VH-VL binders against Lysosomal thioesterase PPT2 (PPT2). Designs and how they scored, part 1

Every score and structure here is a prediction.

Target 1, 268 residues: Lysosomal thioesterase PPT2 (PPT2), of Homo sapiens (Human) (q9umr5)
Amino acid sequence: SYKPVIVVHGLFDSSYSFRHLLEYINETHPGTVVTVLDLFDGRESLRPLWEQVQGFREAVVPIMAKAPQGVHLICYSQGGLVCRALLSVMDDHNVDSFISLSSPQMGQYGDTDYLKWLFPTSMRSNLYRICYSPWGQEFSICNYWHDPHHDDLYLNASSFLALINGERDHPNATVWRKNFLRVGHLVLIGGPDDGVITPWQSSFFGFYDANETVLEMEEQLVYLRDSFGLKTLLARGAIVRCPMAGISHTAWHSNRTLYETCIEPWLS
Structure headers, positions and changes below count from the first letter of each chain, unless a header shows other numbers; antibody chains are not in Kabat numbers.
ipSAE, averaged over its two directions, is called F for ESMFold2-Fast, E for ESMFold2 and O for OpenDDE. V2 adds 0.75 times the mean of E and O to 0.25 times the DockQ between the complexes of E and O.
[cut] stands for letters that were removed.
The coordinates of atoms that the task and the answers printed are left out; those that the model quotes come from them. Centres of patches stay.

## First folded at step 8 (VH-VL; from p2 with heavy chain T57I)

Design p8
Fold by ESMFold2, look of step 10:
Structure p8 (fold): chain C 268 residues (1-268), chain A 123 residues (1-123), chain B 112 residues (1-112)
Amino acid sequence: as target 1 above (268 residues)
Amino acid sequence: QVQLVQSGAEVKKPGSSVKVSCKASGGTFSDYAISWVRQAPGQGLEYLGYIIPIFGIAKYNEKFKGRVTITADKSTSTAYMELSSLRSEDTAVYYCARGPGFSDFWEGYFDYWGQGTMVTVSS
Amino acid sequence: DVVMTQSPLSLPVTLGQPASISCRSSQSLVYRDGNTYLYWFQQRPGQSPRRLIYKVSNRDSGVPDRFSGSGSGTDFTLKISRVEAEDVGVYYCMQGTHWPYTFGQGTKLEIK
């Protein structure tokens, strides 16, 4: 019997966005219990990510309790950051596959139509003035904003990403790492034609240095220091990288080839 | 220049509700939060909460738990503050103010204020 | 809530003389980004508040240079180098670092 699948949506999303993914799972793995969590929908997805983590934690507890053999997580876009925080804060999670579907795991630094829609007078080079303020940190987008040209501000003021990455000291770092390492597999999905996640390599724990040169996961300090367990997971053979070109940000959960190649193998 | 123009004075009975409007002009309504502050006679300033029209999100001071509702209508550039279950202690001038801001180059914290709306709660 | 305490509450001043208003917070107003979100407002008789100073020491456009702000951490000062008749009113400090935003109780400036 297949493990239950829990789906966590992204910014301005709803459970309806995943109707095709649900169809694919039903066709290829009949009998799988799939739950798309219906929390923080639409504009509620702008609430601070720690509030979202708490709400999703409360929702996943009964699902995990009903499935002692384990569950799988499929977490899209901003939802992948929520899920990674869940894996760190839950002493009792039983997640086998964590499938990160085009998520900004190392942060976001992009001038896109989404950014201009949300901050019409803002440019990426100046958004740090808003995002690293006490006002900005009350919004989810700013919780993972990562300006490579103001790294000191990011490290000091990020209330979410710098903490779950272990880039700023915090009293729970050892426990969070231990909890995260209980995951069976970390499946990283993304691609160069996403158009929203910037750099797109953030979905694979890559990110810009100060010159906007992308350093891959193995070149990141958080990997080298193993601050939350990436090096340990890679050495264990638990990290799967599944890049795919030709998919825009809103199409990751509605592309059958992507599902069959990158998702289906990990839903046992 | 940004201008905030509020609705006129109101006299209300205890237990009723009041809805004060704040119409913005001279700027882009969606670029900033609209905050609400009140001042009881002879007293200082007290913050009620805000709305961010572009996001459609409001946040309230916990002191007013469940009694304050702040909304906005982007098409008319108007924010609204509704206070329910009125008591005599709610007698005050209610101000709207611009901010906090979302500008890349400037953080607005109450840099423009409405003229105020006197709300009197009496039997 | 962060308590903002002003001193003095009443400040009679002779025209042309300096004035100084103190504001203290119950917690540091320095945020993790290194900024201090401390503001000063003037409320002239019968008028709405008007912002004078933002982030401790920055004057708003159209505010005379006789107004200056200073301070750090929990201790802040508004100074008027030469008080003019138009300066009469109540002055408030406000903090924007901690939710909810809070104001000092006000300092009433009067001409002797």
Scores: ipSAE 0.564, ipTM 0.796, lowest interface PAE 2.2, mean pLDDT 90
Fold by OpenDDE, look of step 8:
Structure p8 (fold): chain C 268 residues (1-268), chain A 123 residues (1-123), chain B 112 residues (1-112)
Amino acid sequence: as target 1 above (268 residues)
Amino acid sequence: QVQLVQSGAEVKKPGSSVKVSCKASGGTFSDYAISWVRQAPGQGLEYLGYIIPIFGIAKYNEKFKGRVTITADKSTSTAYMELSSLRSEDTAVYYCARGPGFSDFWEGYFDYWGQGTMVTVSS
Amino acid sequence: DVVMTQSPLSLPVTLGQPASISCRSSQSLVYRDGNTYLYWFQQRPGQSPRRLIYKVSNRDSGVPDRFSGSGSGTDFTLKISRVEAEDVGVYYCMQGTHWPYTFGQGTKLEIK
């Protein structure tokens, strides 16, 4: 039998968005129990990510308990960050494959049409003034806003991303790293034509330097310092990178070719 | 000039509910949260919660244990505060205020206030 | 919740003389972004509160320069260099760093 699959949606999404993915899984892996978690849908996805992590944790714990052989996680967009945090805070998770589907794993610093309406009077260059404030951090988007031009603010004020990355010291960093390393495989999916994740390489833990030059995962301090286990995972062959062009952000969970190439191989 | 205009005074029985409105004008309603603060007669100010109209998300002071409901109608630029299970201790002037906001980097936090709505709870 | 403690609670002042109001917080109001979200409000008799100062020391437009805010961490002060008749009312400090937002007890300024 196939291991259960848990799906976590992204910003402003609902379970309905994953109807195609569910179909693909059923077709290729008959009998797979797929649970699309219908929590924090729509506007509720704007709530602080730690609140979401807690909610999703409560939902996945029973599922994991019923699947001693392990489960697979498919986490889309913002959901990918939620899942990474879940795996960091859970010392008893049994996740075999963590599939990060077009997730801003290294943060977001883009002002796309997808996000502009949230901050109609704010430019990307000035969003740090809001996102790193007490009120700003009440919004999920600000929890992974990563301004490369204001690194100090990010490191000090980010209440989520900087912590799960181990970029800011905290008492749980070692434990979170240990927990995260329990994952069997980390499957990173994304692509240059995403149009929302900015830079798109963020889905692969790449990100801007101070000159907005995109550096790869292996050039990031979090990797070099192995702050949350990326270097260790890579060393043991546990990281899979699956880039794909020609896929827009809202199509990652619905593209058959993408599914067959990047997702299906890890649902055994 | 930004203005917040609240609904008129209310007299309520204990156990009932009251809904106060706050209409914003002269600015961008979507760029700011609307906060609610109350003041019992001769007492200080107490924060109730806020709503972000553009998102429809509210956050409450847990002290009120779910008795407060804050909503907003973007089409009319109006925020609402409903307080249920009214008690005599809820007798107060209720204020709406603009802020926090996304437009002025916190400079507009509580910068404009409504005229207040007196709510009297008596048997 | 963060407790805001004002002193004095009653402040009789002679016209033309300076006034000073203290506000202390039970914990630091410095947020991780380096800002301190402390505000001062004035409430004249029969009126709504009016913001005077935002972020410790910034005066709102239309606020006379005789009003000034200062402080850091947990200790803050509102000063009026020369009290005028129109300054009669209750003054409140408020913190916006920690949820829920909280106010001081208020300081009632009166003319002797």
Scores: ipSAE 0.796, ipTM 0.903, lowest interface PAE 0.6, mean pLDDT 94

## First folded at step 12 (VH-VL; from p21 with light chain G96A)

Design p30
Fold by OpenDDE, look of step 13:
Structure p30 (fold): chain C 268 residues (1-268), chain A 123 residues (1-123), chain B 112 residues (1-112)
Amino acid sequence: as target 1 above (268 residues)
Amino acid sequence: QVQLVQSGAEVKKPGSSVKVSCKASGGTFSDYAISWVRQAPGQGLEYLGYIIPMFGIAKYNEKFKGRVTITADKSTSTAYMELSSLRSEDTAVYYCARGPGFSDYWEGYFDYWGQGTMVTVSS
Amino acid sequence: DVVMTQSPLSLPVTLGQPASISCRSSQSLVYRDGNTYLYWFQQRPGQSPRRLIYKVSNRDSGVPDRFSGSGSGTDFTLKISRVEAEDVGVYYCMQATHRPYTFGQGTKLEIK
């Protein structure tokens, strides 16, 4: 039998968005138990990511317990960060494939529709004034806001991304790294035509330097220092990168070709 | 000029609920949270919680153990604070205040206050 | 919760003389962004609180320059260089660095 699949949605999303994905999984892997977690839907997805991590943890623990052979995670957009944090704080997770579906794994720094809606009077160039404040950090989107021009503020004030990345020292860094390394495979999916994740390479742990030049995963300090296990995972052949062009952000979970190429191979 | 206008005084019995309104005008209702603070007679100020009207998300002081519910109606630029299971200790003037906010320089922490609403809880 | 402790609680002052109010926090109010979210409010008799100072030392518009805020970390001070009759009321410090937001006990300024 196939291992259970757990799906975590993104910002302003819900389980309904994954109806096509469910169809594809059912068709290609009949009998697979797929659970799309309906937590923090819609506007509730703006809650702090650590709060979301706790909620999702409570939901996945029973599922994992009933699946001693392991489970697969499909985590979309913001959900990918939630899942990465989840795997970092859980010392007993049994995740075989962690599929990060167009997630801002290395953070976000872009003027998107989400940003405009959330902060109508702010552009990305001055959002640091809000996001790195106590008030700002109460919003999920600020928890992974990564301003390359204010790296000091990011490193010091980010209450989520900087921590799970091990970019700021904290007492749990070693343990979180150990926990995350329990994953069988890390499947990174994204593409240049996403239109939301900025830069799109963030889905592959690439990101801007101080000049807004995009550096690849292997050039990032988190990789070079192996702060949360990326270097180790890569060395053991556990990282899969699946870039795909021609897919907009809201279509990653509904594209059949993407599913067959980047998702299905890791659901066995 | 920003103004917060609150509903009138209330007299309630113990165990009942009270709902106070706060109407905002003269500014951008969507750019700020509305916070609630109370002050018992002759006492200091106590923070209750706030709502972000734009998103309908509320945050509370856990001290009130779920007795406080803060809501907002964007169409009328009005925030509401409901306190249930009232007790005599809840007798106080309840204030709404603007902030925190989404301003670029973060100058909007409690910069404007309502006139206050006296809530008296007595048997 | 962060405890804000003001001193004195009662402050009788002669007109024209200076006044000083202390506010101490149980934890540092310096946030990770480098800012300190400490505020001072004035509440005149029968009125709503009015913000005087934001982030330790910034005066709100319309606040006389005889009011000044200072301090760092856990120790803060509100000063009035020359007390006027209209300054009578209760003054509160508030921190917004940590949730939940908390206020000092208040300092009642009166004219001798």
Scores: ipSAE 0.859, ipTM 0.920, lowest interface PAE 0.6, mean pLDDT 95
Fold by ESMFold2, look of step 12:
Structure p30 (fold): chain C 268 residues (1-268), chain A 123 residues (1-123), chain B 112 residues (1-112)
Amino acid sequence: as target 1 above (268 residues)
Amino acid sequence: QVQLVQSGAEVKKPGSSVKVSCKASGGTFSDYAISWVRQAPGQGLEYLGYIIPMFGIAKYNEKFKGRVTITADKSTSTAYMELSSLRSEDTAVYYCARGPGFSDYWEGYFDYWGQGTMVTVSS
Amino acid sequence: DVVMTQSPLSLPVTLGQPASISCRSSQSLVYRDGNTYLYWFQQRPGQSPRRLIYKVSNRDSGVPDRFSGSGSGTDFTLKISRVEAEDVGVYYCMQATHRPYTFGQGTKLEIK
């Protein structure tokens, strides 16, 4: 029998979005218990990420308790940040595969159609004024907004991303790193044609330097300092990178080749 | 120029509910939070909560959670505050005010206020 | 909740003389972005409140320059350099750094 799979959706999302993924899992792993968590749907996905983490934690506890041999997480877009925080804050998680499906793991700094909808009068160069305010930090997108030109503000004011990355000192950093390192595999999925995640390499823990040059995961300070365990996981052979071109942001969970190549092997 | 116009005064019996309206004009209704503040006779100002009409997200002062409901109707540019299980201490003037928004560099921390709605709770 | 304490609660002032209102918070109002979200409001008799000062010391449009705000951390002051008859009313400080937003008790300014 297969380990249960828990699916965590992204911004403005619903469980219907994952119907093809559920079909693929049923075809290749019949009998697998798959739960698509129906929390913070639609506009509720704008609530602070720490509120979402708390709500998802409460939902996953009974599922993990029923599966003592472990579970898998498939976490899409913003949902991948929720899942990474869960791995850090849960002393008792039993996650084997964490599958991060086009998630902005190092943050977001992009002018996209989604940005225009959310901030119709703002350009990305100005959003730091809103996002790093107490008002802005009440919204999920601002919790992972990462302006490479205002790094001091990011480090000081980010209420979420700077903490789970271990970029700002906090009393739980050592415990969170230890908890995160209990994961069996970290499967990173994304690609250059995503169109929303900016830079797309954020899905692989890459991000802009101050000149907007993308530095890969191994060039990031959080990796070099091993602040939350990336270097340890890579050395352990626990990080899987599965890039795929030609997939737009909304199509990651409905592409059979992507599923067979990047997801299926990790659903033991 | 943003304007907030509230519904008229109400007299209510203990245990009933009241629903106060706040109609916005002269701006984009969905672009900012509509906040609610009350002032009992001879007392200061007390924050109740807000709604962001664009997102349909409301957040409440914990003191009033469970008794207050804040909603919005985008089609009429109107926000509503409903207070249930009224008591005599709920007698107050209820104000709506413009809260923070999504404009680049100005926080609307109560820079525009409605005229107020007197709610009297008497047996 | 952050407690905002104003003093004095009643402030009789002679026309043309200065007035000073203090506001103290139970916690620092400096947010992680370096800003201090402290505001001052005026409520004239029979009227809705009106914002005078935002973020400690910035006057809103149309507020006379005889009004000034100052302070830092937990201690803040609103000053009126020359009180005029139109200044009668109640003055409130408010903090927006912490949730929920909280107001001071108010300072009633009156002409003696």
Scores: ipSAE 0.711, ipTM 0.857, lowest interface PAE 1.3, mean pLDDT 91

## First folded at step 17 (VH-VL; from p48 with light chain G34A)

Design p52
Fold by OpenDDE, fold request of step 24:
Structure p52 (fold): chain C 268 residues (1-268), chain A 123 residues (1-123), chain B 112 residues (1-112)
Amino acid sequence: as target 1 above (268 residues)
Amino acid sequence: QVQLVQSGAEVKKPGSSVKVSCKASGGTFSYYAISWVRQAPGQGLEYLGWIIPMFGIAKYNEKFKGRVTITADKSTSTAYMELSSLRSEDTAVYYCARGPGFTDNWEGYFDYWGQGTMVTVSS
Amino acid sequence: DVVMTQSPLSLPVTLGQPASISCRSSQSLVYRDANTYLYWFQQRPGQSPRRLIYKVSNRDSGVPDRFSGSGSGTDFTLKISRVEAEDVGVYYCMQATHRPYTFGQGTKLEIK
């Protein structure tokens, strides 16, 4: 039998968005129990990510308990960060494949439609003034806002991303790394035509330097320092990178070719 | 000039609920939080919670243990504060205030206040 | 919750004389972004509160320059260089660094 699949949605998303994915899984892996977690849907996805992590944890614990053989996680967009944090705080998770589906794993720094909606009067260059304030940190998008021009603010004021990355020292860094390393495979999915994740390489733990030059995962300090286990995972062959062009952000969970190429191989 | 206009005074029985409105005008509404603060007679100020009308997201002071519900109607630029299971100690003037906000000049913590709504809880 | 303690609670002042109000927080109000989210409000008799100072020392528009805010960490002060009759009312400090937002007890300024 196939391992259960747990799906976590993204910002302003809902379970309905994954109807195609469910269809694909049912067709290719009949009998798979797929649970799309209906938590923090729509506007509720703006809540702080740690709050979401707690909620999702409560939901996945019973599922994992019923699946001693392990489970697979498919986590879309913002959900990918939630899942990474979830795996960091859970010392007893049994996740085989963690599929990060177009997630801003290394943060977000772009003038996207979502940003314009949330902050209509602010450009990305000025968003640090809001996002790194107490008020800003009440919103999920600010929890992974990564301003390359204000690294000090990011490192000090980011209440989520900087912590799960181990970029800011905290008492749980070692334990979180240990927990995260329990994952069987980390499948990173994203692409240049996403249009939302900025830079798109963030889905692969790439990101801007101070000159807005995109550096790849292996050039990032979090990798070089193995602050949360990326270097270790790569060394043991546990990281899979699956880039795909021609896919917009809202199509990652509904594209059949993407599913067959990047998702399906890891659901066995 | 930004103005916040609140609904009129209320007299309620213990155990009942009250819903106070706050209508904003003269500026942007949707991208500012509307905060609620109350003041018992002769006492200080107490924070209740806020809502972001654009998103419908509200945050509460946990002290009220779910008795407070803050909502908003973007179409009418109106925020609402409902307090249930009323007690005599809930007798107070309830204020709405603008902020925080999402503007470029983000300094909008309680920069404008409503005129206040007196809520009296008595048997 | 962060406790905000004002002193004095009652402040009788002669017209034209200076006034000073202290506000102390139970923990530092410096946030991780290095800003301090401390505010001062004025409430005249029978009126709604009015913000005077934001982030420790910044005056709101329309606030006379005779009002000034200062302080850091846990200790803050509101000063009025020359008290006028219109300054009668209750003054509150508020912190927004920590949730929930909390106010001081208020300082009642009266004219002698």
Scores: ipSAE 0.887, ipTM 0.931, lowest interface PAE 0.5, mean pLDDT 95
Fold by ESMFold2, fold request of step 24:
Structure p52 (fold): chain C 268 residues (1-268), chain A 123 residues (1-123), chain B 112 residues (1-112)
Amino acid sequence: as target 1 above (268 residues)
Amino acid sequence: QVQLVQSGAEVKKPGSSVKVSCKASGGTFSYYAISWVRQAPGQGLEYLGWIIPMFGIAKYNEKFKGRVTITADKSTSTAYMELSSLRSEDTAVYYCARGPGFTDNWEGYFDYWGQGTMVTVSS
Amino acid sequence: DVVMTQSPLSLPVTLGQPASISCRSSQSLVYRDANTYLYWFQQRPGQSPRRLIYKVSNRDSGVPDRFSGSGSGTDFTLKISRVEAEDVGVYYCMQATHRPYTFGQGTKLEIK
């Protein structure tokens, strides 16, 4: 029957947020075993992303072991970064579809209600001072903060995103690329009305240059150098881009049209 | 000006627990890492851990594995440190101090200290 | 954990003379942002610690200019150009580049 599906939530989130997604899967793929991982819920999602990766790794190992034919990942927002790191660090993962729901894959540079709650007095132009410090790197949002006006600090001080993107040299880069390339499909989902992911094209590996002009995936150095396998995946036809307008950040997993168009076809 | 005022001295038996309070005034309490440091008699300073009250998350020095709990009550601007399974070597003055935070003036790094709380563990 | 080693552990000094306290770390304290998170604290007899110097060489407000900090990488120094009676106490270095934060073992400054 259908491959098991593992769901990973985002910042300030919990497994309850995915109840509609579970209903959609049950309707279209009856009998599918779906596990929504309930680790690092709510404010615990602020813990360092490498700690979250380790915890989620421990949770997915037995699920993957019981499903030798493979599994699918559906990973929302910050959870998409956790999942991409899992694909890199696990020598033995068996993921077919990695479905990234509006995830800041190239980073975040935006003032939002969530950001104002975390940083009540600071503006996005000043957050690099906190985020690229040893203190700031102990918190998940700073692990993928990407200030295009302080890219040297990002490249040097990011403890997570610059590493999993292969933007800074490290001893595991070759192994991580090899592991990531074992994925069957990379399904990228997002849209211009998200309101949180900034720029929204980060969900498609696009990001700002120093002038805040968005460069698309194929214009990024990480793609051009194939630092973790994006160019190779695209050449295989393994990257699916599914943009959809009119969906706010908290609605990606509760929109039936989005599910039917962008998710359903990839849950074999 | 930031002030940190701690609870009074305590005498405890081995195997029991102690809970020390640290009340903050004169600044944004909830967005800073309220940190705990101890000093055994005649010895140096040892870091225990921190909490950011607004986020409700804490982190501990691994050396105290499972024995230290740090909590906070935003409504009273008070942080607490509880040390369980007390031993005689836990006899020390326990300090709270302001660590770094998430405001424009984020670089606390122990710029303000409480007056200290003597905890004596004896049979 | 990063080990912070101070020298000397006991420092008797004649009033009006200079004093120098060394602090060595087991790892570089230069973080990837090019900052060095090294701090100096003074603990006068019967009092709480008080920060004197932040990030190697910057004096906190109200700290006399006879105190200065210097160093880089793994080797750091606190100097008192001219010791006064009120300088009696224990001095600690601390690093915040690595977790957990760690302190040196302390240097007790006394007047001969």
Scores: ipSAE 0.816, ipTM 0.908, lowest interface PAE 0.8, mean pLDDT 92
Fold by ESMFold2, fold request of step 24:
Parts: C-alpha cells; structure tokens; sequence
Structure p52 (fold): chain C 268 residues (1-268), chain A 123 residues (1-123), chain B 112 residues (1-112)
C-alpha cells in the first residue's frame, strides 16, 4: 500500500488549488491517503513563515504518528520553504519523499505580476529597504526575499531563509541539519517558463551572484559548506532534479505529464 | 493631502461592543497599515493593533487579543476596530494612525493621526 | 513588551529656556538593519498626537528647528532649545523595533 501524502500550498493558495493533483494520485495510486493542509489559506499565507511552520507542524504530527512506515510531502511554491523548515525543526519526522514543486529554495529576486500587486510603486532593487526592516519581516514574501546586491542585509536581517539555509550562525544549526538529513529523497521540480520564481533555478538551489549571474547548486556556499546537508544528500544519491519547460507557476499541480514524470515515481 | 477621518463619539453599556471607523483619503493608503491607539482619560497612549486594507491582514497587541477585531473595506480604504465585552476601563479616546506600508515611502510609523473617537462606557 | 520610561513626567519650564526629556528603553532599539526605530510625539491640549521626530533624530516636516532628538541603544533625549508658549502639551516616545509598539508614560510640559 502507498504511504500517506501531505500537501502544503503556496502563497495566495488554498487546498482547492490541488484538486487535480489529488485526482491524479487517486487514479494512479488508489487507496493513498492524501491530506491537503487547510491552513494559512489565501491572504493568510502572507503571515510570517515561522508562524506557518508552527501551524503546519501541529497538523502533520498526528498524520506521521499514524504512519510509522513514513509519509511523503508535496510542497508547492512558498510551501516548499515551509516544508524544508518542518524537516529541520522536527527531530521525529518520518518523511520519505520531500517533493519541492517550484519552490524558491534559495530565495526570490524578481519583479513579477505577483510582486507588483504587493509592491505597486517599488522596484526589486529597492525592496530590500522594506523587506529587511522589522516591518517587512512580518510578511512571508520578505522572509525569503534575497537581494543579491545587499547580501549583508539578507544575512543579518532575514528571519527565516538565512537561518534554514545555515547562512547565519544560530544555536540550532547542527540539530536542524541532522533532522533534515533524515529525509529519504529530495525531489526538486521547476522550470524556465515558471514566470514567478526568479531566478527559476532557485527551485534547484541555484541563485544569483552579485552580477545576477546564476550559480547552480554545486557552486553555492550552502552546498560547498554542506551547511544544512545538500552535499551529503547528493552524495547519497538522494537528490532528484526534475526540470520541465513549458509550465507556468500556477500550472505545476494541474499538469498530468509533470505529475507522471516528476511526482508519481516518488510516491511509493 | 493625507487625511484620516473617524466616526463619531459613542456611549455604550458594559458588556456591549463598539465599532469605530477610520476612512483614509489621499492616494495609496490601502497599502499602509491603519493602526489603532487609545488614550484613557488622564492616561497615556496604548497600542491596539493594525490592518492593511488592501491585504486584509491584521495583527493585534496580545493584551487585547480575543476582545479586539480589526477589519477593513479596501474599496473605500476604511478600517474598523471593534472592541467587545466593554468595561468602564475601556472608556477612552480611540485614534487611528498611519503605520508603515508597502510603497516607496513606506515608513509611516504614525505620521498621520485621525481626530479621535470618544468611547464612553457607562451603565 | 519593551518598557519605555520617560523622565521627568512633569516639566514646568520658563519661556525661552531649554527643556530636555529623557526616554529609556528596557531593550536595545537597534534593529538588525542598523536602524533605530525610536519616535517622539507631541500632544497639545485637546488635540491628536503629532509626530515630531522619527528614527531618533530626524525632524518631521513643519517641526521647528528648536526641537532635536538624540541618543542611541536604550537612552534617548528630546530637547527644546527655547521653549515657546505653543510647546505646552504632553510628549511621548515610542519604539517600533519590537512588537508590540510601546509608548513612554508621557511628559507634561507646562509654562511656569
């Protein structure tokens, strides 16, 4: 029988957005218990990511307890950052596959329609002034905003991403790395036509240098220093990279070819 | 010109609730926090919470959580503060003020205040 | 909650003389972005509060040059170099580095 699947949604999202994904799982793996967590829906997804992590942790504990053989996580967009933090803070999680569905794992630095709606007068080059303030850090978008031209502010003021990446020293860094490394597989999904995640390679732990040249995962300091376990996971053969072109940000969970190619094989 | 205009004075009985409005005018106020502060007679200023009308996201001073509800109507750039289970100690002038926001000039931090709304709780 | 302590609470001053108001916080107000979110407000009798000073030392538009703010960390001062009759009122400091925002108790400035 199939391990239970837990789904964590993204920014401005709700459990309804995953109806097609649920149908694909039911059709291909009948009998799978799938739970789409109904927390921080819609505009509530703007609340601080640590608040979201706490709420999602409380929701996943009983599901994991009833499944000693393990569970899978499918985590979309901003939800992939929530899930990565869950894997770090839970010393008793039993996650086999962590499926990161177009998530900004190394951060976001883009002027997209989503960002224009949130920041109608500001350009990406100036958002660091808001995002790295005490005001900005009360909002989820700013918790993973990563301005490559103000890396000092990112490292010092990020209340979330710089911590879960192990980019800023903190007392829990060693235990968080140990907890994250208990995952069976890390499945990274994304593509160049996403249109929101900027750079799109953030979904694969790539990101801009100071010249806005994309450095891939293996060139990142967080990988080279193995700060939260990426190098260790890759060496174990536990990282799966599944890029797919032609998919916009809102279509990742409603594309059957993407599901069959990148998701289904990991839902044992 | 930035303006915050509040609803008129209220007289309420203990145990009831009151809802005060704050209408913002003068541009992009929907992207700024509308914050609430009260002042009991002869007392200082006490922060209650905020809302961003465009997003509908509110945050409260924990002292008032469970009794205060802050909402907004983004089409009119109007925020509302409702305080329930009123007691005599809730007698105060209630102010709205502009907080920080999400524009290039984001640092509001109470740079504009409403005229105040007197709420009197008496039996 | 961060406690903001003002001194004095009552300040009688002779016209044309200087006035000084102290504000002390229970925690540092320096945020990780190196800014200090400390503000001063004036409330004239019967009026709403008005912001005078933002981020320690910056005067708002229309605030006379006789008002100045200074300080760092946990200790802050509002000074009025020459008190005028229009300066009568209550002065508050406020911090916005930490949540919730908190105000000092107020300092009532009166002309002797």
Amino acid sequence: as target 1 above (268 residues)
Amino acid sequence: QVQLVQSGAEVKKPGSSVKVSCKASGGTFSYYAISWVRQAPGQGLEYLGWIIPMFGIAKYNEKFKGRVTITADKSTSTAYMELSSLRSEDTAVYYCARGPGFTDNWEGYFDYWGQGTMVTVSS
Amino acid sequence: DVVMTQSPLSLPVTLGQPASISCRSSQSLVYRDANTYLYWFQQRPGQSPRRLIYKVSNRDSGVPDRFSGSGSGTDFTLKISRVEAEDVGVYYCMQATHRPYTFGQGTKLEIK
Scores: ipSAE 0.809, ipTM 0.906, lowest interface PAE 0.8, mean pLDDT 92

